# Ledger of designs, part 192: VH-VL binders against q8ixk2r445to577

Target 1, 133 residues: q8ixk2r445to577
Amino acid sequence: FFGMLQNKGLTDYCFDYNPPDENQIVGHQVILYLCHGMGQNQFFEYTSQKEIRYNTHQPEGCIAVEAGMDTLIMHLCEETAPENQKFILQEDGSLFHEQSKKCVQAARKESSDSFVPLLRDCTNSDHQKWFFK

## First folded at step 10 (VH-VL)

Design q52 (framework fv_cosibelimab)
Fold by ESMFold2-Fast, scan of step 10:
Structure q52 (fold): chain C 133 residues (1-133), chain A 120 residues (1-120), chain B 112 residues (1-112)
Amino acid sequence: as target 1 above (133 residues)
Amino acid sequence: EVQLVQSGAEVKKPGSSVKVSCKASGGTFSRYAISWVRQAPGQGLEWMGVIIPIFGTANYAQKFQGRVTITADESTSTAYMELSSLRSEDTAVYYCAKSRYYGRTSFDYWGQGTLVTVSS
Amino acid sequence: NFMLTQPHSVSESPGKTVTISCTRSSGSIAYNYVQWYQQRPGSAPTTVIYEDNQRPSGVPDRFSGSIDSSSNSASLTISGLKTEDEADYYCQSYDSSNKHWVFGGGTKLTVL
């Protein structure tokens, strides 16, 4: 699967990566933003190693969640995906983060009208359902 | 520090096509969103379409769908806008403009504009 | 599709404050960022406000942007008006449904 990773509950929003410096593409939080359908900073690939890969820049980035955290951060991809970079895209559209046993949910960022993907306890919420478009 | 330099003015007959170029220097051309905007004499700005060079993907305003084609050549860092079936109403200054992220960020750099005159 | 409506012209005396509105015909003005561009005769536009209320480096503090959800409008405010502020001003926002940029019709600012 590859394309724009869109939320079922927050229907107009896609995974988006917009680091402030184009020369520093790693280490920033993945956000959600209005889907534009043109790829670019909203184009992701789900790999056979269970990675969510960002291919627009060189070097390529892979989404990770650091131990004890709930935010999705862009890291460098590795030849063998580490556990913190593995997400299971389930049949119902859930993105299950194996290491934490939590699901990726579209959530409003505190004190802001902005949205971000966060790890939360798994539920039946459409805000935890994702698909590639 | 990005600079966009466009090709020179053109005079065309009705029914013909015109292809305007926009050469980028500085920054990372392939990862930009390059939009085309026109302005008829004494009129406002009108968005025509966009290309994301790294994907070769283009999108067009409804008014221009079927008549406009936007392309990019990453090896020369050049975007092109071709408008076919020209009418006198297509007489305008055509601008290319760069944004960092399509759908969100402003047009932070603009080309100098290319005057296209369509007359018999 | 939506339209962005601006007044055709505004005028004010040097040193005073002027406000240019940009009203969205359908959907919330707050749903998409609003940008503002300044265009002088014979020149390409330049950004004076981006993402509702941010100023690019080099744009003086006299320029500010705001959003008013109750009137479904964005506003560009220029205080301490100077003759060099005479120009056409355009608002711009993104139509997420059609994946298109939309420009307002433009406002001619005259400093008398």
Scores: ipSAE 0.585, ipTM 0.874, lowest interface PAE 2.0, mean pLDDT 91

Design q53 (framework fv_cosibelimab)
Fold by ESMFold2-Fast, scan of step 10:
Structure q53 (fold): chain C 133 residues (1-133), chain A 120 residues (1-120), chain B 112 residues (1-112)
Amino acid sequence: as target 1 above (133 residues)
Amino acid sequence: EVQLVQSGAEVKKPGSSVKVSCKASGGTFSRYAISWVRQAPGQGLEWMGVIIPIFGTANYAQKFQGRVTITADESTSTAYMELSSLRSEDTAVYYCAKSRYYGRSYFDYWGQGTLVTVSS
Amino acid sequence: NFMLTQPHSVSESPGKTVTISCTRSSGSIAYNYVQWYQQRPGSAPTTVIYEDNQRPSGVPDRFSGSIDSSSNSASLTISGLKTEDEADYYCQSYDSSNKHWVFGGGTKLTVL
């Protein structure tokens, strides 16, 4: 699967990666932003290793969640995906993070009108349902 | 810094087509979104379309669909806008403009503009 | 599809403050970021405000932007007016439904 990773509940929003420095693409938080349908910073690839890859900028990035954290951060991809970079895209659209046993949910960023994907306890909420478009 | 340099002024007859170029220097051309905006004499800015060179994807304003084609050549860091079936109402200054992220980022660099005059 | 409506012209004396509005015809003005561009005669536009209220490097702090959801409008405010501020000002926002940019009709600012 590849394309824009869109949320079912937060209908107009897609995974978005907008690092402030074009020459340093790792270490920043993945956000949600209005889907524009043109790929670029909203284009992601779901791999056979259960990675969510970002390759619009080089070097190629892989979404990860650090132990004890709930934010999705861009890390460098590795030849063999580490556990913190593995997400199971389930038939119902849930995106399950294996290492934490939590699901990716569209959520409002604290004290702002911005939205971000965060790890939360798994529910049947449409805010935890994702699809490639 | 980024610089966008456009091709020179053109005078065209009705029914012909025009192809304007926009050469980028500095930054990473393929990763940008390059939009085309026109301005008829005494009128406002009108967005025509965009290309994202890394994907080769283009999108056009409804008004121009079928008449405009926007392309990019990554090897020369040049974007092109071709407008066909020209009418006198197409007389305008045509600008290319760069944005970092399509749908969100402002147009941070603009070309100098290319005057296209359509008359018989 | 929506339109952004600006007053055709505005004028004010040097040293005073002027505000230019940009009203969205449908959907919330806050749904998409608003940018403001300045265009002097014979020149390409330059950005004075981006993402509602941010200034690019080199733009003086007398330029500010704001959003008012009750009027469904964005505003560009220029304080301490100088003659070099004479220009056309355009607001811009993104139409998520149609996947394209929309410009306001433009406002001619005269400083007399």
Scores: ipSAE 0.498, ipTM 0.856, lowest interface PAE 2.4, mean pLDDT 91

Design q54 (framework fv_cosibelimab)
Fold by ESMFold2-Fast, scan of step 10:
Structure q54 (fold): chain C 133 residues (1-133), chain A 120 residues (1-120), chain B 112 residues (1-112)
Amino acid sequence: as target 1 above (133 residues)
Amino acid sequence: EVQLVQSGAEVKKPGSSVKVSCKASGGTFSRYAISWVRQAPGQGLEWMGVIIPIFGTANYAQKFQGRVTITADESTSTAYMELSSLRSEDTAVYYCAKSRYYGRSGFDYWGQGTLVTVSS
Amino acid sequence: NFMLTQPHSVSESPGKTVTISCTRSSGSIAYNYVQWYQQRPGSAPTTVIYEDNQRPSGVPDRFSGSIDSSSNSASLTISGLKTEDEADYYCQSYDSSNKHWVFGGGTKLTVL
């Protein structure tokens, strides 16, 4: 699977990665932004190792969740995917983070009109359902 | 630092086509989104289309659909805009402009512009 | 699908503050980021504000941007006006449904 990773509940929003410095793609939070349909900063690949890769740059970035956190952060991809970079894309569209036992949910960022993907207890909410376009 | 350098002025006959180039230096060309914007004499800015070289994907404003083609050559870090079936109303300065992140940040660098004059 | 409307012209004296508005015809102005470009005669446009209120390096802090959801508009404010600020100013936003950039009609700023 590859393409724009769109939310079923927030129907106009896609995974988006636009760090302040385009030459340093690691260490910033993954956000949600209006789907533009052109790939680039909204293009992700779901791999056989259960990674969500941002591969429009070298070295490739992989989405991770650090211990004790609920935000999705861009890390460097590794030859063998570590547990914090593994997401199970389920048949119903849920993205399950096995290490934490939580699901990725589209959520509004505190005190702003911005949206971000966050780890939350798993539900059948459309805000936890994702698909590639 | 990023710099966009465009090809020189052109004079074309009605019914012909024109191909304007935009050479980028600095940064990672393939990751850019490069748009083309035109401005007729005394008029405002009009967006024509965009290309994202790493995907080879282009998208065009409805007004220019079927007449404009935007391409990129990654080996020379150059984007091109070709406009066909030229009319006198196509006389304008044509700009290329780079976006850091398409759909979000707008344009951070602009080319110097290329004057295209269409006359018989 | 939407238009961005700017006043045709605005004028103010040196040292004063001027505000240029950019009103979105449909959908919320806050739905997409707004940029502002400055264009002097014979020159290519340059960015003075991006993503609603951010300044590029080298743009003086006299330039600021804001969003007002109640009037569905974005504003460019220039304080301490200088004669070198005379230019056309264009707002821009993205139409996510049509995947197109939209420009405002432009505002001619005269400093006199």
Scores: ipSAE 0.419, ipTM 0.825, lowest interface PAE 2.9, mean pLDDT 90

Design q55 (framework fv_cosibelimab)
Fold by ESMFold2-Fast, scan of step 10:
Structure q55 (fold): chain C 133 residues (1-133), chain A 120 residues (1-120), chain B 112 residues (1-112)
Amino acid sequence: as target 1 above (133 residues)
Amino acid sequence: EVQLVQSGAEVKKPGSSVKVSCKASGGTFSRYAISWVRQAPGQGLEWMGVIIPIFGTANYAQKFQGRVTITADESTSTAYMELSSLRSEDTAVYYCAKSRYYGRSAFDYWGQGTLVTVSS
Amino acid sequence: NFMLTQPHSVSESPGKTVTISCTRSSGSIAYNYVQWYQQRPGSAPTTVIYEDNQRPSGVPDRFSGSIDSSSNSASLTISGLKTEDEADYYCQSYDSSNKHWVFGGGTKLTVL
């Protein structure tokens, strides 16, 4: 699957990657932003290795969650996906992070009007349901 | 650091087409959003459309759908805007402009503009 | 679809403060970022404010941007007005529903 990864509950928002330096893609947090439908920094691929790849950049980035954290961070992709980069896209649209046993949820960034994907305990909330468009 | 250089002025007859180029240097052309904006003499700025070169995906303002085509050649880091069925009211300066993230970022670099005059 | 409405012209004396408004006709002005561009005759526009209230490097702090949700407007404020500030000013915002950019009609600033 590939395309813009959109939230079912927060319906106008997509996974978005907007690092300060476009030539340095690692180490920054993945955000949610208004879906623009043009690909670019909102284009992601879900792979057979259970990665969420950022396909606009070369070398390609892979979304990861660092130990003890709940934020999604961009790392460089590896030939064999490490465990912290594996997400199970389930039939109901949930994204399950295998290593932490938590689900990706659309959430408001603390003290702001902006939104980010965060790891949270898995629920039936539409804010935890994602689809490619 | 980033520079956009456009092709030179053109004089066209009504009913013809014009194709304006915009060559980028510095930065990463394929990952930009390149918009085209026109300005008739003494008038305001009017957005025409955009292309994301890495995908070849373009989107156009409703007013120009069917008459405008925006393309990109990544090998030469050049974007093009072609406007067909020209009328005298299409006389304007045409600008290309770069934004980092479509739908969010400002147009941080602009081409110098290309004057297109449509006259008999 | 929405329109961004600006006053056609504004004038003020050197050293004073001027404010240019940009009103969104439908939907919240706060829903999408507002940019402000300065254009002098014969030149391409340049950014003076981006993302509502941010200044690019090299733009003096006399320039500021703000959003007022109650009037559904963005404002560009220029304090300590100088003759080199004479220019046309355009606001711009993004229409998420139609996936396109919208420019205001432009405001001619005269420093008399």
Scores: ipSAE 0.629, ipTM 0.886, lowest interface PAE 1.8, mean pLDDT 91

Design q56 (framework fv_cosibelimab)
Fold by ESMFold2-Fast, scan of step 10:
Structure q56 (fold): chain C 133 residues (1-133), chain A 120 residues (1-120), chain B 112 residues (1-112)
Amino acid sequence: as target 1 above (133 residues)
Amino acid sequence: EVQLVQSGAEVKKPGSSVKVSCKASGGTFSRYAISWVRQAPGQGLEWMGVIIPIFGTANYAQKFQGRVTITADESTSTAYMELSSLRSEDTAVYYCAKSRYYGRSPFDYWGQGTLVTVSS
Amino acid sequence: NFMLTQPHSVSESPGKTVTISCTRSSGSIAYNYVQWYQQRPGSAPTTVIYEDNQRPSGVPDRFSGSIDSSSNSASLTISGLKTEDEADYYCQSYDSSNKHWVFGGGTKLTVL
């Protein structure tokens, strides 16, 4: 699967990566932003290693969650995916982070009108349902 | 630092087509969003369309759908805008412009502009 | 589909402050970022404000941007006006429904 990773509950919003320096792809939080449908910084690949890969830039980035955190951060991809970079896209559209046993949820960022994907306890909420477009 | 260099001025007859080029240097061309914007003499800026070269995806303003085609050649870091069925009201300066993130980022670098004159 | 409406022209004396408005005809002005471009005669536009209120490096702090939800407008404010500020100014925002960029009609700033 590849494409724009869109939320079922926040229907206008897609996974979005907007690092401030185009030569420094890693270390920043993945956000949600209005889907533009043109690929680019909203284009992700779901791999056979259960990675959510950002291939638009070189070196390639892979979404990770650091221990004890709930934010999705861009890290460098590795030849064999580490546990913190593994997500299971389930049949119901939930995106399950194996290491933490939590699901990715579309959520409003603290004290702002912007949105981000965060790890939360798994529920049947449409805000935890994702699909590639 | 990014630089966009466009092809030179053109004089065309009504009913013909024009193809303007925009060569990028100094950045990662394939990952840019390259838009085309025109400006008729003494008039405002009008967005025509965009291409994202790495994906080959293009989108056009409704007014120009069916007449405009935007393409890119990654091997030469060059974007092209072809406008067909030219009319006198298509006389304008045509700009290419780069944005970092489509739908969000400003047009941070612009080409110098290409004057296209449509006259009999 | 929406339009961005700007005054056709504004004028002010050197040293004074001028404000140029950009009004969105439908949908909230705050829903999409607003950019502002400066265009001097014979030149391509350059960015003076992006993402509502950010300044590119090299743009003096006399230039500022703001959003007013009550009037559904964005504004470009230029303080300490200088003769070289004389130019056309364009606002721009993104139409998420049509996946299109929209430009305002432009404002000619005269510094008298």
Scores: ipSAE 0.628, ipTM 0.883, lowest interface PAE 1.8, mean pLDDT 91

Design q57 (framework fv_cosibelimab)
Fold by ESMFold2-Fast, scan of step 10:
Structure q57 (fold): chain C 133 residues (1-133), chain A 120 residues (1-120), chain B 112 residues (1-112)
Amino acid sequence: as target 1 above (133 residues)
Amino acid sequence: EVQLVQSGAEVKKPGSSVKVSCKASGGTFSRYAISWVRQAPGQGLEWMGVIIPIFGTANYAQKFQGRVTITADESTSTAYMELSSLRSEDTAVYYCAKSRYYGRSHFDYWGQGTLVTVSS
Amino acid sequence: NFMLTQPHSVSESPGKTVTISCTRSSGSIAYNYVQWYQQRPGSAPTTVIYEDNQRPSGVPDRFSGSIDSSSNSASLTISGLKTEDEADYYCQSYDSSNKHWVFGGGTKLTVL
């Protein structure tokens, strides 16, 4: 699967990566932003290694969650995906992060009107359901 | 760091077409969103459309749908805007403008503008 | 499918403060970022405010932007007005439904 990764509950929002510095492509939080339908910084690939890749840049970025954290951060992809970069895209559209046993949920960012994907206890909420468009 | 340089002024007959170029230097052309904006004499800014060169995807304002085509050549870092079936009302300065992230970022660099005059 | 409405002209004396409004006709002004561009005669526009209230490098701090959800408007405020500020000012926002940019009609600022 590849394309814009859109949320079923927060209907107008897609995964979005907008690092402040193009020379520093990794280490920043993945956000949610209004879907524009044009690919670019909202284009992601779900791989056979269960990675969510941002491959607009070289070297390619892979979404990861650091131990004890709930935010999705861009890291460099590796030859074999480390456990913190593996997400199971389930039949119902949920993204299950096996290492933490949590699901990716669309959520409001603290102290702002912006939205981000966060790890949360798995529920059957539409805010935890994603699809490629 | 980024500079956009457009082709020179043109005078066209009604019913013809015009193709304006916009050459980018100093940045990562393929990753930008390149929009085209026109301004008729004494009038305001009017957005025409956009292209994302790395994906080759273009989108157009409804008013220009069917008459405008925006393309990009990554090998020369050049975007093009072609407007067909020209009318006198198409007389305007045409600008290309770069934004970092489509749908969010401001137009941080603009071309110098290309005057297109449509007259009999 | 929405319009951004600006006053056609505003004028003020040097040293004073002027405010230019940009009102969205449908949907919340806060739903999409608002940018502000300055255009002097014979020149391409240049950004004075982006993402509601941010200033590009080189733009003096007497330029500021704000959003007022109550009036569904964005505002550009220029304090300590100088003759060099005479220009047309345009607001811009994004229409997520149509995936298109929208410009306001422009405001001519005259410094008396």
Scores: ipSAE 0.668, ipTM 0.897, lowest interface PAE 1.5, mean pLDDT 91

Design q58 (framework fv_cosibelimab)
Fold by ESMFold2-Fast, scan of step 10:
Structure q58 (fold): chain C 133 residues (1-133), chain A 120 residues (1-120), chain B 112 residues (1-112)
Amino acid sequence: as target 1 above (133 residues)
Amino acid sequence: EVQLVQSGAEVKKPGSSVKVSCKASGGTFSRYAISWVRQAPGQGLEWMGVIIPIFGTANYAQKFQGRVTITADESTSTAYMELSSLRSEDTAVYYCAKSRYYGRSSFDYWGQGTLVTVSS
Amino acid sequence: NFMLTQPHSVSESPGKTVTISCTRSSGRIAYNYVQWYQQRPGSAPTTVIYEDNQRPSGVPDRFSGSIDSSSNSASLTISGLKTEDEADYYCQSYDSSNKHWVFGGGTKLTVL
């Protein structure tokens, strides 16, 4: 699967990666922003290794969750995907992070109108349902 | 850091086509969004369309759908806007403009503009 | 599909403050970032405010942007008006449903 990864509950919002430095694509938080349908910074690939890859820049980025955190951070992709970079896209649209046993949920960033994907306990909320366009 | 340089003024007859170029220098051309905006004499800014060169994807305002084609040549870092079936109402200054993230970022760099005059 | 409505013209004396509004006809103004551009005669537009309230390097702090959800509008405020502020000002926002940019009609600012 590849394309824009859109949320079912927070309609019109997609995974979005907007690093401030074009030459340093790692270390920043993945956000949610209004889907524009044109690829670019909203284009992600779900791989057979259960990675969510951002390959618009070189070196390629892979979404990861650091130990003890709930935010999705862009890391460098590795030849063998580490456990913190593995997400299972379920048939119901949930995006399950294997290492933490939590699901990716569309959430409002505290004290702001901005939205981000965060790890939360798995529920049947539409805010935890994702699909590629 | 980024500079956009457009081709020179054109005078065209009704029914013809015009192709304006926009050459980028600096930055990472292929990964930017390049929009085209026109401004008729004494009028406001009107968005025509966009291309994201790395994906080859283009999108157009409904008013121009079927008459405008936006393309990019990554090897020369040049975007093109071609407008066909020209009418006198198409007389305008045509700008190219760069944004880092389509749908979100401002047009942080603009070309100098290209005057296209449509007259018999 | 929505429109962004600006006053056609505003005028104020040097040293005073002026506010230019940009009202969204449908959908919430806060759903999409608003940019503001300044255009002097014979020149391409330049950004004075991006992403609602951010100021580019080189733009004086007399320029500020704000969002008012209750009136469904964005505003550009210019304090300490100077004659070099005379220009046309355009707001811009993104229409996520149609996947295209929308410009306001523009406001001519006269400083006299």
Scores: ipSAE 0.460, ipTM 0.841, lowest interface PAE 2.6, mean pLDDT 91

Design q59 (framework fv_cosibelimab)
Fold by ESMFold2-Fast, scan of step 10:
Structure q59 (fold): chain C 133 residues (1-133), chain A 120 residues (1-120), chain B 112 residues (1-112)
Amino acid sequence: as target 1 above (133 residues)
Amino acid sequence: EVQLVQSGAEVKKPGSSVKVSCKASGGTFSRYAISWVRQAPGQGLEWMGVIIPIFGTANYAQKFQGRVTITADESTSTAYMELSSLRSEDTAVYYCAKSRYYGRSSFDYWGQGTLVTVSS
Amino acid sequence: NFMLTQPHSVSESPGKTVTISCTRSSGSIRYNYVQWYQQRPGSAPTTVIYEDNQRPSGVPDRFSGSIDSSSNSASLTISGLKTEDEADYYCQSYDSSNKHWVFGGGTKLTVL
């Protein structure tokens, strides 16, 4: 699967990666932003290793969640995907982060009109359901 | 860092076509969104369309649908805007402009502009 | 489809503060980021504010941006006006429904 990773509950919002420095793509948080349909910073690939890859750079970035955190951060991809970079895209559209046993949810950033993907306890909410477009 | 250099001024007859180039240097051309914006003498800025070279995707303002074509050549880091069926009202300075993230980022670098005059 | 409406012209004396508004005709002004561009005579535009209220390096802190949801507008404020600030100013925002950028009509700032 590849394309814009869109939320079923927040229907206008897509995974978005917009690091402030073009030459340093790792270490920043993945956000949600209005889907523009043009690929680019909203284009992701779901791989056979269960990675969510950001392909517009070399080296490629892979979404990860660090131990004890609930935010999705861009890391460098590895030849063998580490456990913190593995997400199981389930039949119902949920993204299950196996290492933490939690699901990716579209959430409002506190004290802000901005949205971000966060790890939360798994529910049947449409805010936890994702699809590639 | 990034520089956009456009082709020179053109004088065209009504009914003809014009193709303006925008050559990028610095940065990674393929990853940019390159927009085209025109400005008639004494008038405001008008967005015409965009191309994202790495994806080969282009999109156009409704006013210019069917008359404008925006293309990119990654091997030469050059974007092109071709406007057909020219009318006198198409007389304007045409700018290319780079944005980092389409739909979100500002136009952080602009070409110097190309004056296109449409007259007989 | 929406329009961004700016006053055609504003004028103010050196040292004073001026505010230029940019009003969105349909949909919330908060739905999409607003950018502000300065265009001096004979030159291409340059960014003075991006993403509502951020300032590019090299732009003086006299320039600031804000959003007012009650009037559905964005504002560019220039304090300590200098003669060099004389220019046309354009707001810009993105129309997510049509996948298009929209520019305001522009405001001519005269510094008397």
Scores: ipSAE 0.470, ipTM 0.845, lowest interface PAE 2.7, mean pLDDT 90

Design q6 (framework fv_cosibelimab)
Fold by ESMFold2-Fast, scan of step 10:
Structure q6 (fold): chain C 133 residues (1-133), chain A 120 residues (1-120), chain B 112 residues (1-112)
Amino acid sequence: as target 1 above (133 residues)
Amino acid sequence: EVQLVQSGAEVKKPGSSVKVSCKASGGTFSRYAISWVRQAPGQGLEWMGIIIPIFGTANYAQKFQGRVTITADESTSTAYMELSSLRSEDTAVYYCAKSRYYGRSSFDYWGQGTLVTVSS
Amino acid sequence: NFMLTQPHSVSESPGKTVTISCTRSSGSIAYNYVQWYQQRPGSAPTTVIYEDNQRPSGVPDRFSGSIDSSSNSASLTISGLKTEDEADYYCQSYDSSNKHWVFGGGTKLTVL
């Protein structure tokens, strides 16, 4: 339950968090970047509370999706995980965000050459399948 | 604000080993990646390897695999590079360099360099 | 494994613009970010461009970076060339498959 969270469809890409300020790690969008296999900014923990934790920094961050949004944003982890921070990692590798009833999909960021994880209607696409490496 | 300070120059005989230190101050050492880069006289920059102190994970360039060991001591905020079985071709200035994130960020702070001379 | 190839040297007059290329031997140059470092004699390198085209604080806007996928190369452009720009310049990128950082061979810039 620890490791680099890699996409099955975009096989070379992993969850990546690179906030602009080293001392302020919350409030920014999670991106996808080429998997480097060294952990650090691509190292996440999937917890028994169904959180995706970024624990390379203190305080620890938890991935969340705000109401009406489709982007994954880093928030502070809470003692009891709020619903917007819960992702169900299914047997087929889908990451289901129960509060929105949508799945995390690897997608191209609009007007950019970069990739990001976004909430989309759930499909059987490999771009919606994730695994820890 | 981050500063990297390296140990002093070394003169070594062929077949021996050298261990260079790189002490970080002014930042959160464990959250950074520390690379080692060498430069032979009049030559270009050559990447040797990297350590991620928070994980204790190190990776090395293929040329140096088996001869180089990079370690870190988080309690003293110090990274080390040990190169064994020294040859005259290993004469170079050895730099440590900090990057924020592996695979994407620049080497934004560099140590002053340590000259290692390998001579009989 | 890939190599980054730079011209050995470039020269230009003060006030002019110079461009230094960095060509990737295999795989797309756009696949990984490119950084550029400046090194003066007796000194450690310093970053002049990171993530293809970003400038660190304190680097003048005369320095710019670009990517050209058609030639599979990155370029460092220095406009309004000054004598203090004389240095060796190195490009750098990351090899994701082998988990290695790769440096170009370096370019000596002479301001005549």
Scores: ipSAE 0.339, ipTM 0.800, lowest interface PAE 3.6, mean pLDDT 89

